# VH-VL binders against q960a1r229to459, part 7

Target 1, 231 residues: q960a1r229to459
Amino acid sequence: LKGDRIELLLPKNIDQFKKFKKDRTVISSGLITRFVSTRNPKEFSQKWISTKYVKEFNEITVNKDSVVVGAALNIQKMADTLTSSLSINIGKEIDSFIQKFSSPQIANFATWTGAIISGAKSSLSVSDLLILFNVLDAKLTLLNNSGELTQVAIEEFAEKKLFATHTIVNAIFSRSLTGFLFCLKLGETSEQDSTNFNFAALVGNQVSRIFVGLGGQPKRLTSLEVHIDAL

## First folded at step 25 (VH-VL)

Design w2
Fold by OpenDDE, fold request of step 28:
Structure w2 (fold): chain C 231 residues (1-231), chain A 120 residues (1-120), chain B 107 residues (1-107)
Amino acid sequence: as target 1 above (231 residues)
Amino acid sequence: EVQLVQSGGGLVKPGGSLRLSCAASGFTFSSYAMNWVRQAPGKGLEWVSYIWSSSSYKYYADSVKGRFTISRDNAKNSLYLQMNSLRAEDTAVYYCARGYLDYYYGMDVWGQGTMVTVSS
Amino acid sequence: DIQMTQSPSSVSASIGDRVTITCQASQSISSYLAWYQQKPGKAPKLLIYAASSLQSGVPSRFSGSGSGTYFTLTISSLQAEDFAVYFCQQSYKTPWTFGGGTKVDIK
């Protein structure tokens, strides 16, 4: 789309996306559109690029050892994929967590990438998806401005604020996770952005993972993990 | 038996090109990420590249970016490394290796290695 | 990039000795650390993954420990077949990086 002030590109594949992303503001798809990369736009002219129609960003890949979720998928599709691909004791909690604490409208029309980035950018907002990704030890495939792909842990992404310079291409989850997942969200209501605290614990896995969210990147409780793993 | 069998390599002049191949058998090739790792004579190991089941997701070491291309043909259970603009410092034994997420991306199966010599 | 500092570069030991090799990462890599054994003219062999998990078929005299930035490979009682070069490798983020290696020689 070309307008007087805004130019929006809709690349159809990752190669096209790589070619044009450098000088454009990346936006996610869905009802809730978030800026993935913020370059100071010109006052009267903005160049945008969307992930919405990028083929690779819309793919789900289920491997023997992993599940890969494209960046353009909505929250519900991401959650459904994880629910069906991971063990029942983990998957059921993911499903419950997403359904209980997210608006169905938002979950169906907002990208998980947008939610992750929003959570990572904010030091105050308590993000449900961010803590979920952390407890599940998610890896992100990122695209930098040079057109190169890198793979990083979700913790690295948030800590280094890679959302400022990189575009999320996909998320990778292990299918070998075992044990039980426990998630909790505390706030005024589940339908409002009023969450003050969230908690996620994966126990009974090779390595326990426990996180608390008070805003921004969740804090990992390593001492508790070590103790639990020693039991 | 799970195995990786490599072919290709040899002697090439600086600026030349080579293509390495790695044939997989004994496992579902398409389900695994694959790596290339090299080792210069008398030196340590250096990761070169890896590729997911999807050919769209390729990762490279800085030392080979723009010159090397990793690819795979799942129908042929084959992994490839196209090496262009070869330099003397690219001289090494090149290994293909299976990466396994369950092993935290550890490489549990290796090819026998292929020697690549870049010399004038 | 994550730098992996492996020490010592070489160690001379006798059969039956306890051998310890360390690997330090320039940043936290959680448990994304693997150990490999390489003998002359052969491809590396995976010994330990996820910092402390023993690869199938590897003798129990090998063990890995550590998390974050400091890791250790231990051979509780060195055997004749254990004389080789050992490498650590991080897989926390690309590029994957290896330690410089440790040569275990016979005293």
Scores: ipSAE 0.523, ipTM 0.836, lowest interface PAE 1.5, mean pLDDT 90
Fold by ESMFold2, fold request of step 28:
Structure w2 (fold): chain C 231 residues (1-231), chain A 120 residues (1-120), chain B 107 residues (1-107)
Amino acid sequence: as target 1 above (231 residues)
Amino acid sequence: EVQLVQSGGGLVKPGGSLRLSCAASGFTFSSYAMNWVRQAPGKGLEWVSYIWSSSSYKYYADSVKGRFTISRDNAKNSLYLQMNSLRAEDTAVYYCARGYLDYYYGMDVWGQGTMVTVSS
Amino acid sequence: DIQMTQSPSSVSASIGDRVTITCQASQSISSYLAWYQQKPGKAPKLLIYAASSLQSGVPSRFSGSGSGTYFTLTISSLQAEDFAVYFCQQSYKTPWTFGGGTKVDIK
């Protein structure tokens, strides 16, 4: 009753991934078996390729200027990396904020890329991870269909709908961010439920970054940033 | 002190091979991407090759693809460029340069350069 | 490949002069642009990254500006040690490419 044939490739490195990616739908879920089991049977008649075992998508690189987290890492691993790599004022709030929207069990299995792509695709939902990436001025390394790598800000990724034509390779966060991060999530029933409204502000950085989530892409409050920087 | 010290190079006939080395000190080598950049005599700069901190991703300019191999040994803080099937147009000063996986930062540390001359 | 076009190819200037060098990209590169200085017989030295950020240890008389396709490097008051060749470089998309260089000579 399901689709007529399922083909899933599990490449081990980026060179294999690039070779076979062109005509396949990418699975970015950290729970591949659960992901494929919940998909529409007609989607299973497509050819699939996973990021889960690609070496480059599972790497973390930290130097004095930046921290780079691979696309296949789970949310908890990303959170731990950012908490230990960024300033204490920012890292502590990241740790606290992630605990508010994801249980430790789910955070250890779900990928951050799955959450980011889901948030970036939606015109209605309020994504906690997406607003966190926006306030931290995250950049994404993207792989296009020609095998070229580019880097874009998280805002451009969502705004230009690059999830449709590119594969996320990693996320990049600056270690030069300073000041205090403040994040707020308001949901209906619990911190594990959907978000109706969120807010994220990085204040005391050279230029403040302030975002609100009311549905769809987080909105940057540049007028408020100017006021805060003047105080 | 942060530095890159290059070795290898010299005069080689067309079709020959050379291996360039670049030794890093004063920084955590394994946390940085590395580049090879060349400059023909009296000419501008040309990016030749790039390698991620983990050795997993390597990139080559079309002019050297298939002939040159970039590699690194993070335990020895060393970067290498194996150059095979050398041609006259490969004659240049070759620089190793420290780079980043974050492309915004450019190449902030350079080796002293190694001259490679390909001539009959 | 993204083509990087520098102008002028050379400029003659005196100590104290303001010098401006331009760099144009064949497509938008956002702010993924670096400027390098190279003196005769020496390796290039990074001056500016991310179009406008001054590298540590570089004098404040150097500044960069621009985004998208048009970028400038400005030396506000030329010093004796600034006579060199200057290169721009995009790092937005592989392969990374350099401009042709601008030689700044003493008048």
Scores: ipSAE 0.458, ipTM 0.772, lowest interface PAE 3.0, mean pLDDT 85
Fold by OpenDDE, look of step 26:
Structure w2 (fold): chain C 231 residues (1-231), chain A 120 residues (1-120), chain B 107 residues (1-107)
Amino acid sequence: as target 1 above (231 residues)
Amino acid sequence: EVQLVQSGGGLVKPGGSLRLSCAASGFTFSSYAMNWVRQAPGKGLEWVSYIWSSSSYKYYADSVKGRFTISRDNAKNSLYLQMNSLRAEDTAVYYCARGYLDYYYGMDVWGQGTMVTVSS
Amino acid sequence: DIQMTQSPSSVSASIGDRVTITCQASQSISSYLAWYQQKPGKAPKLLIYAASSLQSGVPSRFSGSGSGTYFTLTISSLQAEDFAVYFCQQSYKTPWTFGGGTKVDIK
């Protein structure tokens, strides 16, 4: 698709995506709406590539011991997948947490990758998905500009700001996690569309994982984990 | 019994090609990520390639990128490594290894290994 | 790439001894660390995963500890069957990388 101000490529698979990406800005959600919006400045001109129709970016794979979620899926689909695929004591908390994350419209529209990247870019924003990925010890499959795939932990992605040079292809979650997940968020509004503080703790797993979010990358409470694991 | 049985390998000249196979049994092969790891004579372990349960996602060490291709046939419970443009430094015992779970923390099941010798 | 530095390269010990092997990562790898045992002419065997989790079937005399950049494998009381080469491996970020190995031989 080509307009006066925006050129948008819509690859259908990862191979096409690799070929088309070049120096284009990757967009996963809201692009079509923005493309036709009259609110864009006259001087606005960008070259975009969308993940929306990339086959591999829309795949959900539930394996025996892992769940893979494509980068183009919306927040709600990602959450539903995790809720149904992880243990009940973890999944139910994920579901509850995400239901309080944002409006249903946003959850069904925005991609989880957008939320992750947004959270990782800002030192001020508190990201509920970022803390969830951290507490669940998520791995990301990334595509670099050379067309090569790599796998990194969510911590590495955020710490090294890999969003600047890599495209998220999918996220991988372990289905072997045990114990209980506890999540908390505090926002400014009753609609839960903003967060000032969040907390996530996985307790009763082989290793406890506890994080707090006050902006940017969530902080791990290692001392508390050690103490809990010693109980 | 959970096991991996390897085949293939042998002697090849530089620039030649070999295909390694790894047959899985005793577990749901399609549910696990698989690896190839090699070990040069008298040396340490070197990770070569990694493939998810889905063949869409493959990873390679820089030393073999563009030359080696990892693949799997879940219907046949088989893992493969196509090695092209072989070099002397590729000489090693090659192991197939199952990822500890598909969510990778380690490799918990290993094949018996197969020797690949690249020599003029 | 993440470099894994393993020490010592070799250690001589007696039956019943406590043996400690260390592995240092060039960057933080959280708890994404595995330990393997390899005997001559045999494939490696997974001992520890996730830095401190004991693989099923592995004797309790083996233990792993550490997080971030520093990790330790401990054999509390060395047995005859424990003489082998041990490797650490990070699974934090591709490419997966191994330590150089530690040979545990008989004194």
Scores: ipSAE 0.022, ipTM 0.529, lowest interface PAE 8.4, mean pLDDT 87
Fold by OpenDDE, look of step 25:
Structure w2 (fold): chain C 231 residues (1-231), chain A 120 residues (1-120), chain B 107 residues (1-107)
Amino acid sequence: as target 1 above (231 residues)
Amino acid sequence: EVQLVQSGGGLVKPGGSLRLSCAASGFTFSSYAMNWVRQAPGKGLEWVSYIWSSSSYKYYADSVKGRFTISRDNAKNSLYLQMNSLRAEDTAVYYCARGYLDYYYGMDVWGQGTMVTVSS
Amino acid sequence: DIQMTQSPSSVSASIGDRVTITCQASQSISSYLAWYQQKPGKAPKLLIYAASSLQSGVPSRFSGSGSGTYFTLTISSLQAEDFAVYFCQQSYKTPWTFGGGTKVDIK
């Protein structure tokens, strides 16, 4: 769709995506996302770009030692992939954790990338996916404004607020994770997606990972990790 | 036996091109990320490029971006480094190295190295 | 980019000595740290990954510790075959970066 007011770009591959994006930043890495507008445009125009036809954003890849999830995939597809690809002691907890989402519409239509970005932006909201990615030690493939790809830990992405300058292409998870995953979610009600507190711990993996969500970016509990690992 | 065997390299003039090859054996090549690392004479190690099991995702050091291209042929169990617009500072022993798993923790298998000399 | 600083640049030691090498990162890299051993004319060899995990086939006298920005490689009892150059490397984010190296030579 082209017009003076709204334009939607439909790249067919990652290279075309890079060309369309040029030196502009996207607000989110969803199926349809908006370019960041200039602060003082002479004329108001709203440009959007879709990742629907870009393979790299929509693919699921299960490798021997890793799982790759495209940024345009919905939360349920991401969760199903991780549940089936990771060890049973981890996968079952992921499934249980995601099932606590109150709205199937959110799980089926919202991208996991959107949830990650929303969580990273918010100073008040607790993101269940963000804490899950942290405890699983996920890494993100990012596209910068220059068209270059970089790989970063999820902690780096959130801490540096890289969503402002980078586009998430995919997430990569290790299939070599061992141990047990424990997740806790507390909301105002048990039937709502609202989360006031969440907790995630991966223990028995030689090096424990423990995170707590009190609002905004999850906090890593390194002292507790040291204690648990010493037991 | 898990092994990486390198070929290519040699002497080239500034502005010239070379292509390095790395043949893998003893493991499922397509399941692993691969790296190129170089070492100038008497100097330390410098990471050059990284490619996932899928050729869609490639990463480069700033020093070689736009000049070097990493690629792989999983059917041939081979890794490549196309080096264009070579400079004197590119002179080094180049190593191919398997990433410790596709989820990168380090490089656990290394080739024997190939010397690349860029000189007028 | 993340800068990795190794210390010391060189150390002279005797067989049986305890040797400790330090690696400091310019920012937190969690446990994404690997240690390599390199002998003259040879490719590097992975010793430690994920800061403290011993690579298969590596002698138990090698150990790694640390998290965040400070890491150490320890050789509990130096052997004749341990005289080499050692490198740390972060895998927290691209570009991957190495320390400057530490040469362990005979006193």
Scores: ipSAE 0.205, ipTM 0.742, lowest interface PAE 1.9, mean pLDDT 87

Design w2
Fold by ESMFold2, fold request of step 28:
Structure w2 (fold): chain C 231 residues (1-231), chain A 120 residues (1-120), chain B 107 residues (1-107)
Amino acid sequence: as target 1 above (231 residues)
Amino acid sequence: EVQLVQSGGGLVKPGGSLRLSCAASGFTFSSYAMNWVRQAPGKGLEWVSYIWSSSSYKYYADSVKGRFTISRDNAKNSLYLQMNSLRAEDTAVYYCARGYLDYYYGMDVWGQGTMVTVSS
Amino acid sequence: DIQMTQSPSSVSASIGDRVTITCQASQSISSYLAWYQQKPGKAPKLLIYAASSLQSGVPSRFSGSGSGTYFTLTISSLQAEDFAVYFCQQSYKTPWTFGGGTKVDIK
């Protein structure tokens, strides 16, 4: 008749998070209430830790060279930050593209990290946010089990499955990006979660970045980049 | 002009305390991470401490943990290093240096350095 | 901690010489490597960041290359003001660490 306890910790800063993370499942989604509520808690024993209220994970830092977006921010806040901080040609396309794959209701609730991790874990699905991060050459700051911070490109995060051993702290985008961003989502109707195919290209007076999504990690089209850059 | 001007330093006995200051000008101080780096006489560079732009994250080299405290006051554009329980091996020139939350950029602005001597 | 091994510890060279300094990391640091120049009695000066990107105001005779674990700093034609100590530094994982330095002296 006796049930086990369910514990959810809500640390307020990264030092508290580091102290308590070691033996807990990290939850970065705004859907936490769905996972901690169950009709049968006595058969359920889990220790969870949330990123939602960690000060450092909710910060935005902008300087002349970069935009840094904390891991606990929702998709809409990230989109607004990038739109206002990057060049107008890139920012307009980011705003437009996000509206095609995420309704305002979901974008104001779901975290960008939840979407990135879901996309990085999948060998079959096509992730719109993951391809956007790839084309923008995003970097992630990661926290390991020893409390150390590292930074990696978004491609390395997915390739080495670092979501299994690390917690995302923030994302970093260069403000030096120039040229034109083009994003394409093909699939079912607008505001649909699933995508059959996507494509993202950043072309201009710098090294081009071109990616295609057909399932799993986006694939970089380096041969096409060389062709486009050789005008 | 982007500038870091240091003050503090001097001679102190083992077990003593000292506070170093670093005043920033010519840039938006609150948008940058900051570092302390030291160099013992005739030796190489050793990273000592790091603080995020918001003061929310601080890091210390193992050799100074529990004895040194990094802090910043973004309203005063100032960085500090409180050094307690000083030891002879803490004798060095101490530099403040501007850094980034994007680790790619290195430490691109340095203070002039201040000497800390720990001896009887 | 990531150990940074710098070589050589010292080099004697003449004005106009090509000088190459190497830095090896104990694990991959991608391209998170910086090079600094330090003259006697002065603070270090950033030369190269991100392994190969030239800092503003640094002469083009300086260049950096490498990724992963092996990196080089090259001075293509040494000038009088280049006689100094050079340090590499990784910024991939905390704590950040420096190489031991390379002293470039007049032959």
Scores: ipSAE 0.511, ipTM 0.789, lowest interface PAE 2.7, mean pLDDT 85
Fold by ESMFold2, fold request of step 28:
Structure w2 (fold): chain C 231 residues (1-231), chain A 120 residues (1-120), chain B 107 residues (1-107)
Amino acid sequence: as target 1 above (231 residues)
Amino acid sequence: EVQLVQSGGGLVKPGGSLRLSCAASGFTFSSYAMNWVRQAPGKGLEWVSYIWSSSSYKYYADSVKGRFTISRDNAKNSLYLQMNSLRAEDTAVYYCARGYLDYYYGMDVWGQGTMVTVSS
Amino acid sequence: DIQMTQSPSSVSASIGDRVTITCQASQSISSYLAWYQQKPGKAPKLLIYAASSLQSGVPSRFSGSGSGTYFTLTISSLQAEDFAVYFCQQSYKTPWTFGGGTKVDIK
């Protein structure tokens, strides 16, 4: 690039991140070097900021009621945390489902936030991680431009396109979930956008949650939930 | 038995300093966020400060920013509020309260309260 | 900051009465609302979290409802021990804020 400069900030804590985040493009990928080196230089923003080394985004907190997973953690670490923190039935299905859509090599480096943001932005593709978050009733802690923290359900994050104005800090999952989780992924092809379908159901909980992925945001099957809960 | 036991407090002159303590028992202290909430005599409740389970994030009400410091020692199951440059307006009963990183849950365990009086 | 407006400021009622207290937020807080009871000289006690979830050990005569900007706490059959001040609190966005309180006097 003739005279152009690219800035990438690597803040170490949330206070530094808040101070320097304004008007910078956030990199949520766990593969920062690959992200930068494999992109066309003309596509790069001039100013970037990474979540990778922010202490607060790398934390895990588990108590009797909830498990909280920091935004900079990779998909495999998130999966391990959920399988050990949630009921055995739910944890086993999470482990199995993640193995079906993410290779161990990628899962150990890619962040769950990168996958969630990619899925939330898409109007056409089917995201396996996004449907998993929906069926588990995940909540996200978000950081706005004023340095305030707020929390929203995963559905609201995608529906209101909060990825454009907020940074994900962590994800929150309830440890009170009970029953059986069933996840289905149909069709792995070299043409990832055609005929891919997924489905996720948590049944036997107080309130069932059932979702289908047909493209874009997962669709909640509220009528089916009411029918199942009545049985 | 889940409980929070407070200590500290008392009478100080304007501009003075005081440190409040809150000792936790009966739960895994390091897995919970913690709050300080105050109540001036005859008045409502005012949230003062919040600290994450890991001490990595601290938040303060504008009225106390720069003067108060929240801290915790997870090895001692203890929460602290260091109060500097005290003003008459800081006169209140101060409560420590257990909270969550999941904001859906309220402050479900409270200390007994500690009176702080700032007067000349 | 999110302002929480609580109404009424006080109410006088008899044992057995149904009492309803309202809380309005200056912007949507989804269901991130808690209700507390405070008796004279005591710390607040959590009654309701997540707008409608009853805290363990709280009598079933207490209930909460609402989402978005408008919330209610209902005491279905007032008891003598319900003499207290009641506060709502939003936990949607920092800084967290409380309503002004509602004093319930038992005749």
Scores: ipSAE 0.524, ipTM 0.800, lowest interface PAE 2.6, mean pLDDT 85
Fold by OpenDDE, fold request of step 28:
Structure w2 (fold): chain C 231 residues (1-231), chain A 120 residues (1-120), chain B 107 residues (1-107)
Amino acid sequence: as target 1 above (231 residues)
Amino acid sequence: EVQLVQSGGGLVKPGGSLRLSCAASGFTFSSYAMNWVRQAPGKGLEWVSYIWSSSSYKYYADSVKGRFTISRDNAKNSLYLQMNSLRAEDTAVYYCARGYLDYYYGMDVWGQGTMVTVSS
Amino acid sequence: DIQMTQSPSSVSASIGDRVTITCQASQSISSYLAWYQQKPGKAPKLLIYAASSLQSGVPSRFSGSGSGTYFTLTISSLQAEDFAVYFCQQSYKTPWTFGGGTKVDIK
């Protein structure tokens, strides 16, 4: 590692996490090495804290009407949870979409939180997880600097750039969604992990949700939704 | 039938302690967050404490922080509230209430309530 | 803490009347609002969650609306069993906070 000494804390519970968070940068990605290499050591704090071993961030809760996924879980585990917890028509598409999302290695090692934050920060990148969260109307539980929890819609999280001031604790998905989910991603080549365009549509639900991703925040196609809902 | 049955409470002197219990049945207790809510006589509702379903995470109202302890035993389908250093202003009917990690949902199942009276 | 201001504190109405109760939050809480009904000597009962979603088993004459900082509970046609105290509660950020309550009594 080039630069100053890096200190990494691995808290085991949310109380420890809260205690140490004040003067440390949160590592949201399971790929710690990638984040360290991309950041200029001169501009960032050398004190880091990981969510990887925080008990509360590794929990899955399946309720009657919702499923909650901890922030420390990898993309594959999140996908598996959603596939098994949501309707078959939606779950199948999620499974298929995630299988095409990235290499199995990334899916197994990278946290979904890292992917969401990366997508939310970028105005250029097309994030498959971000559009999935949008189309499913996902909510995030956030921890602020005061140690309080709040929940927001994924759109609000991105719009207000809450990743700068809050830590994601978990994501919440509705189990009441009906209809069919359609997802599409297009890259430069079928062999590259880069996505240039993605599309997600939930139709046959009480309210249709349709999004396109061209970089940055996914765009909602409200006019199309209204038309479909009128059919 | 989904239900919460409370026990404990009673009369205690200021500075005393009480332990409230809430027994859950008819649902998978470990999948739900739990709350304590209290209501002073003739007054409104006040949230007291929150505990996650399988997590050790606990949250308290400022009015009870440092004095009250929420806990749960998922194997026994039980919720507890240990109340120490009780004050007159803690006098209220205390309810246990089922909640969710999804904050969109309110508290949909309530215990019958137990009266706690703190008086000299 | 988020303050919830509920209005009115009391309302007298007759059977068949339309009753509206309002709740204002000190800051935006999006749609994270629940409404409860409480009868004397009984625990509160959840009526509405997520500002406008009707809890299972609750009559359709109850409805909730609003987002951000202003919310309303409406009873379209008041029935005899609806005379009670109603509370709003924000579920946006801990600590959870309740409105002061609205007593609906018979005129």
Scores: ipSAE 0.322, ipTM 0.766, lowest interface PAE 2.7, mean pLDDT 90
Fold by ESMFold2, look of step 26:
Structure w2 (fold): chain C 231 residues (1-231), chain A 120 residues (1-120), chain B 107 residues (1-107)
Amino acid sequence: as target 1 above (231 residues)
Amino acid sequence: EVQLVQSGGGLVKPGGSLRLSCAASGFTFSSYAMNWVRQAPGKGLEWVSYIWSSSSYKYYADSVKGRFTISRDNAKNSLYLQMNSLRAEDTAVYYCARGYLDYYYGMDVWGQGTMVTVSS
Amino acid sequence: DIQMTQSPSSVSASIGDRVTITCQASQSISSYLAWYQQKPGKAPKLLIYAASSLQSGVPSRFSGSGSGTYFTLTISSLQAEDFAVYFCQQSYKTPWTFGGGTKVDIK
């Protein structure tokens, strides 16, 4: 890249990240995934900032009410955390579902944030992690360019295209979820862990959550939820 | 029994300094965010500062930025507010309050309050 | 900053009355709204979180509702111990902000 240089900052905590992220392209672990997911790689900024070494983005916080997973965690670490922190009926199904959609090498390398952003941006892809976040009613903590923090449901993140103006700091899952989680994934190729169709339902919670993935954002089946809750 | 016990208030002249302390017991202190909230005499509540469980992220109300420093010592289950360059308008009862990284939960445990009076 | 407007500023009511307090946000805060009760000389007490979830140990006569920009706290049958000042607080975006308070006087 003649005449151009890339400047990469590696902040160690969120206060440094917040101070220095202005006008920089945020890189979560998995840089290759971000480049592949765009149609125009040359539009990228020459100044980058990484989430990889930010202490708070690599942390897990568990209390009686919630589990909070940092944005820089890989998919496998996030999955293990959810499996051990949520109820047995939900945790066992998460473990089973994640084993179907990731190889050990990819799950230990790719961040959950990279997968979520890729899924949220796509109108064609069926994302297993995105449907899992929807069925579990995940919330995201977001950092804007002014250094303010806000929290949004996973659906709002995609609907409002907040990936364009915000940095994901962590994801939050309620430990009060009850009932049974059922997840289904159908894929086509042995070389790729791609999904043509997925489905996720949480039934027996206070309010059922049921989603289907056929391409783009998971679709919530609210009429079915009402019917199931009436039984 | 979940408790927050405060200390360190008092009378101080304008421009002076004071450090407030808040001792936690009965819960895993390092798993929770912490807040300082103040209330001037006869007035409403004003959020002052917030610190994450990991101590690195700190946030301040504009009225205190550059003068107040929030900190915590998770080994001692203690939260602190260092208050410098105090002004008369900082006169208030100061509360420490337990919070969450999940913002839905609000501040569910409060200290008893510590009066800070700034006057000549 | 998100401004929180409470109404009314005060209310006088009799024991047994239904009391409703409103809180309006200057922008949508989803359901990131808490209600606190404060009695004279005491720390605030969390009553309701997430707009409508009752905190443990809080009597069932308290309830919350709303989302977006408009929220209510209702005391279905006022009791003698309910005289206090009530505050709403948004936790959607930093800095957290409180409403101005509503003083509930009995009788």
Scores: ipSAE 0.564, ipTM 0.810, lowest interface PAE 2.3, mean pLDDT 84

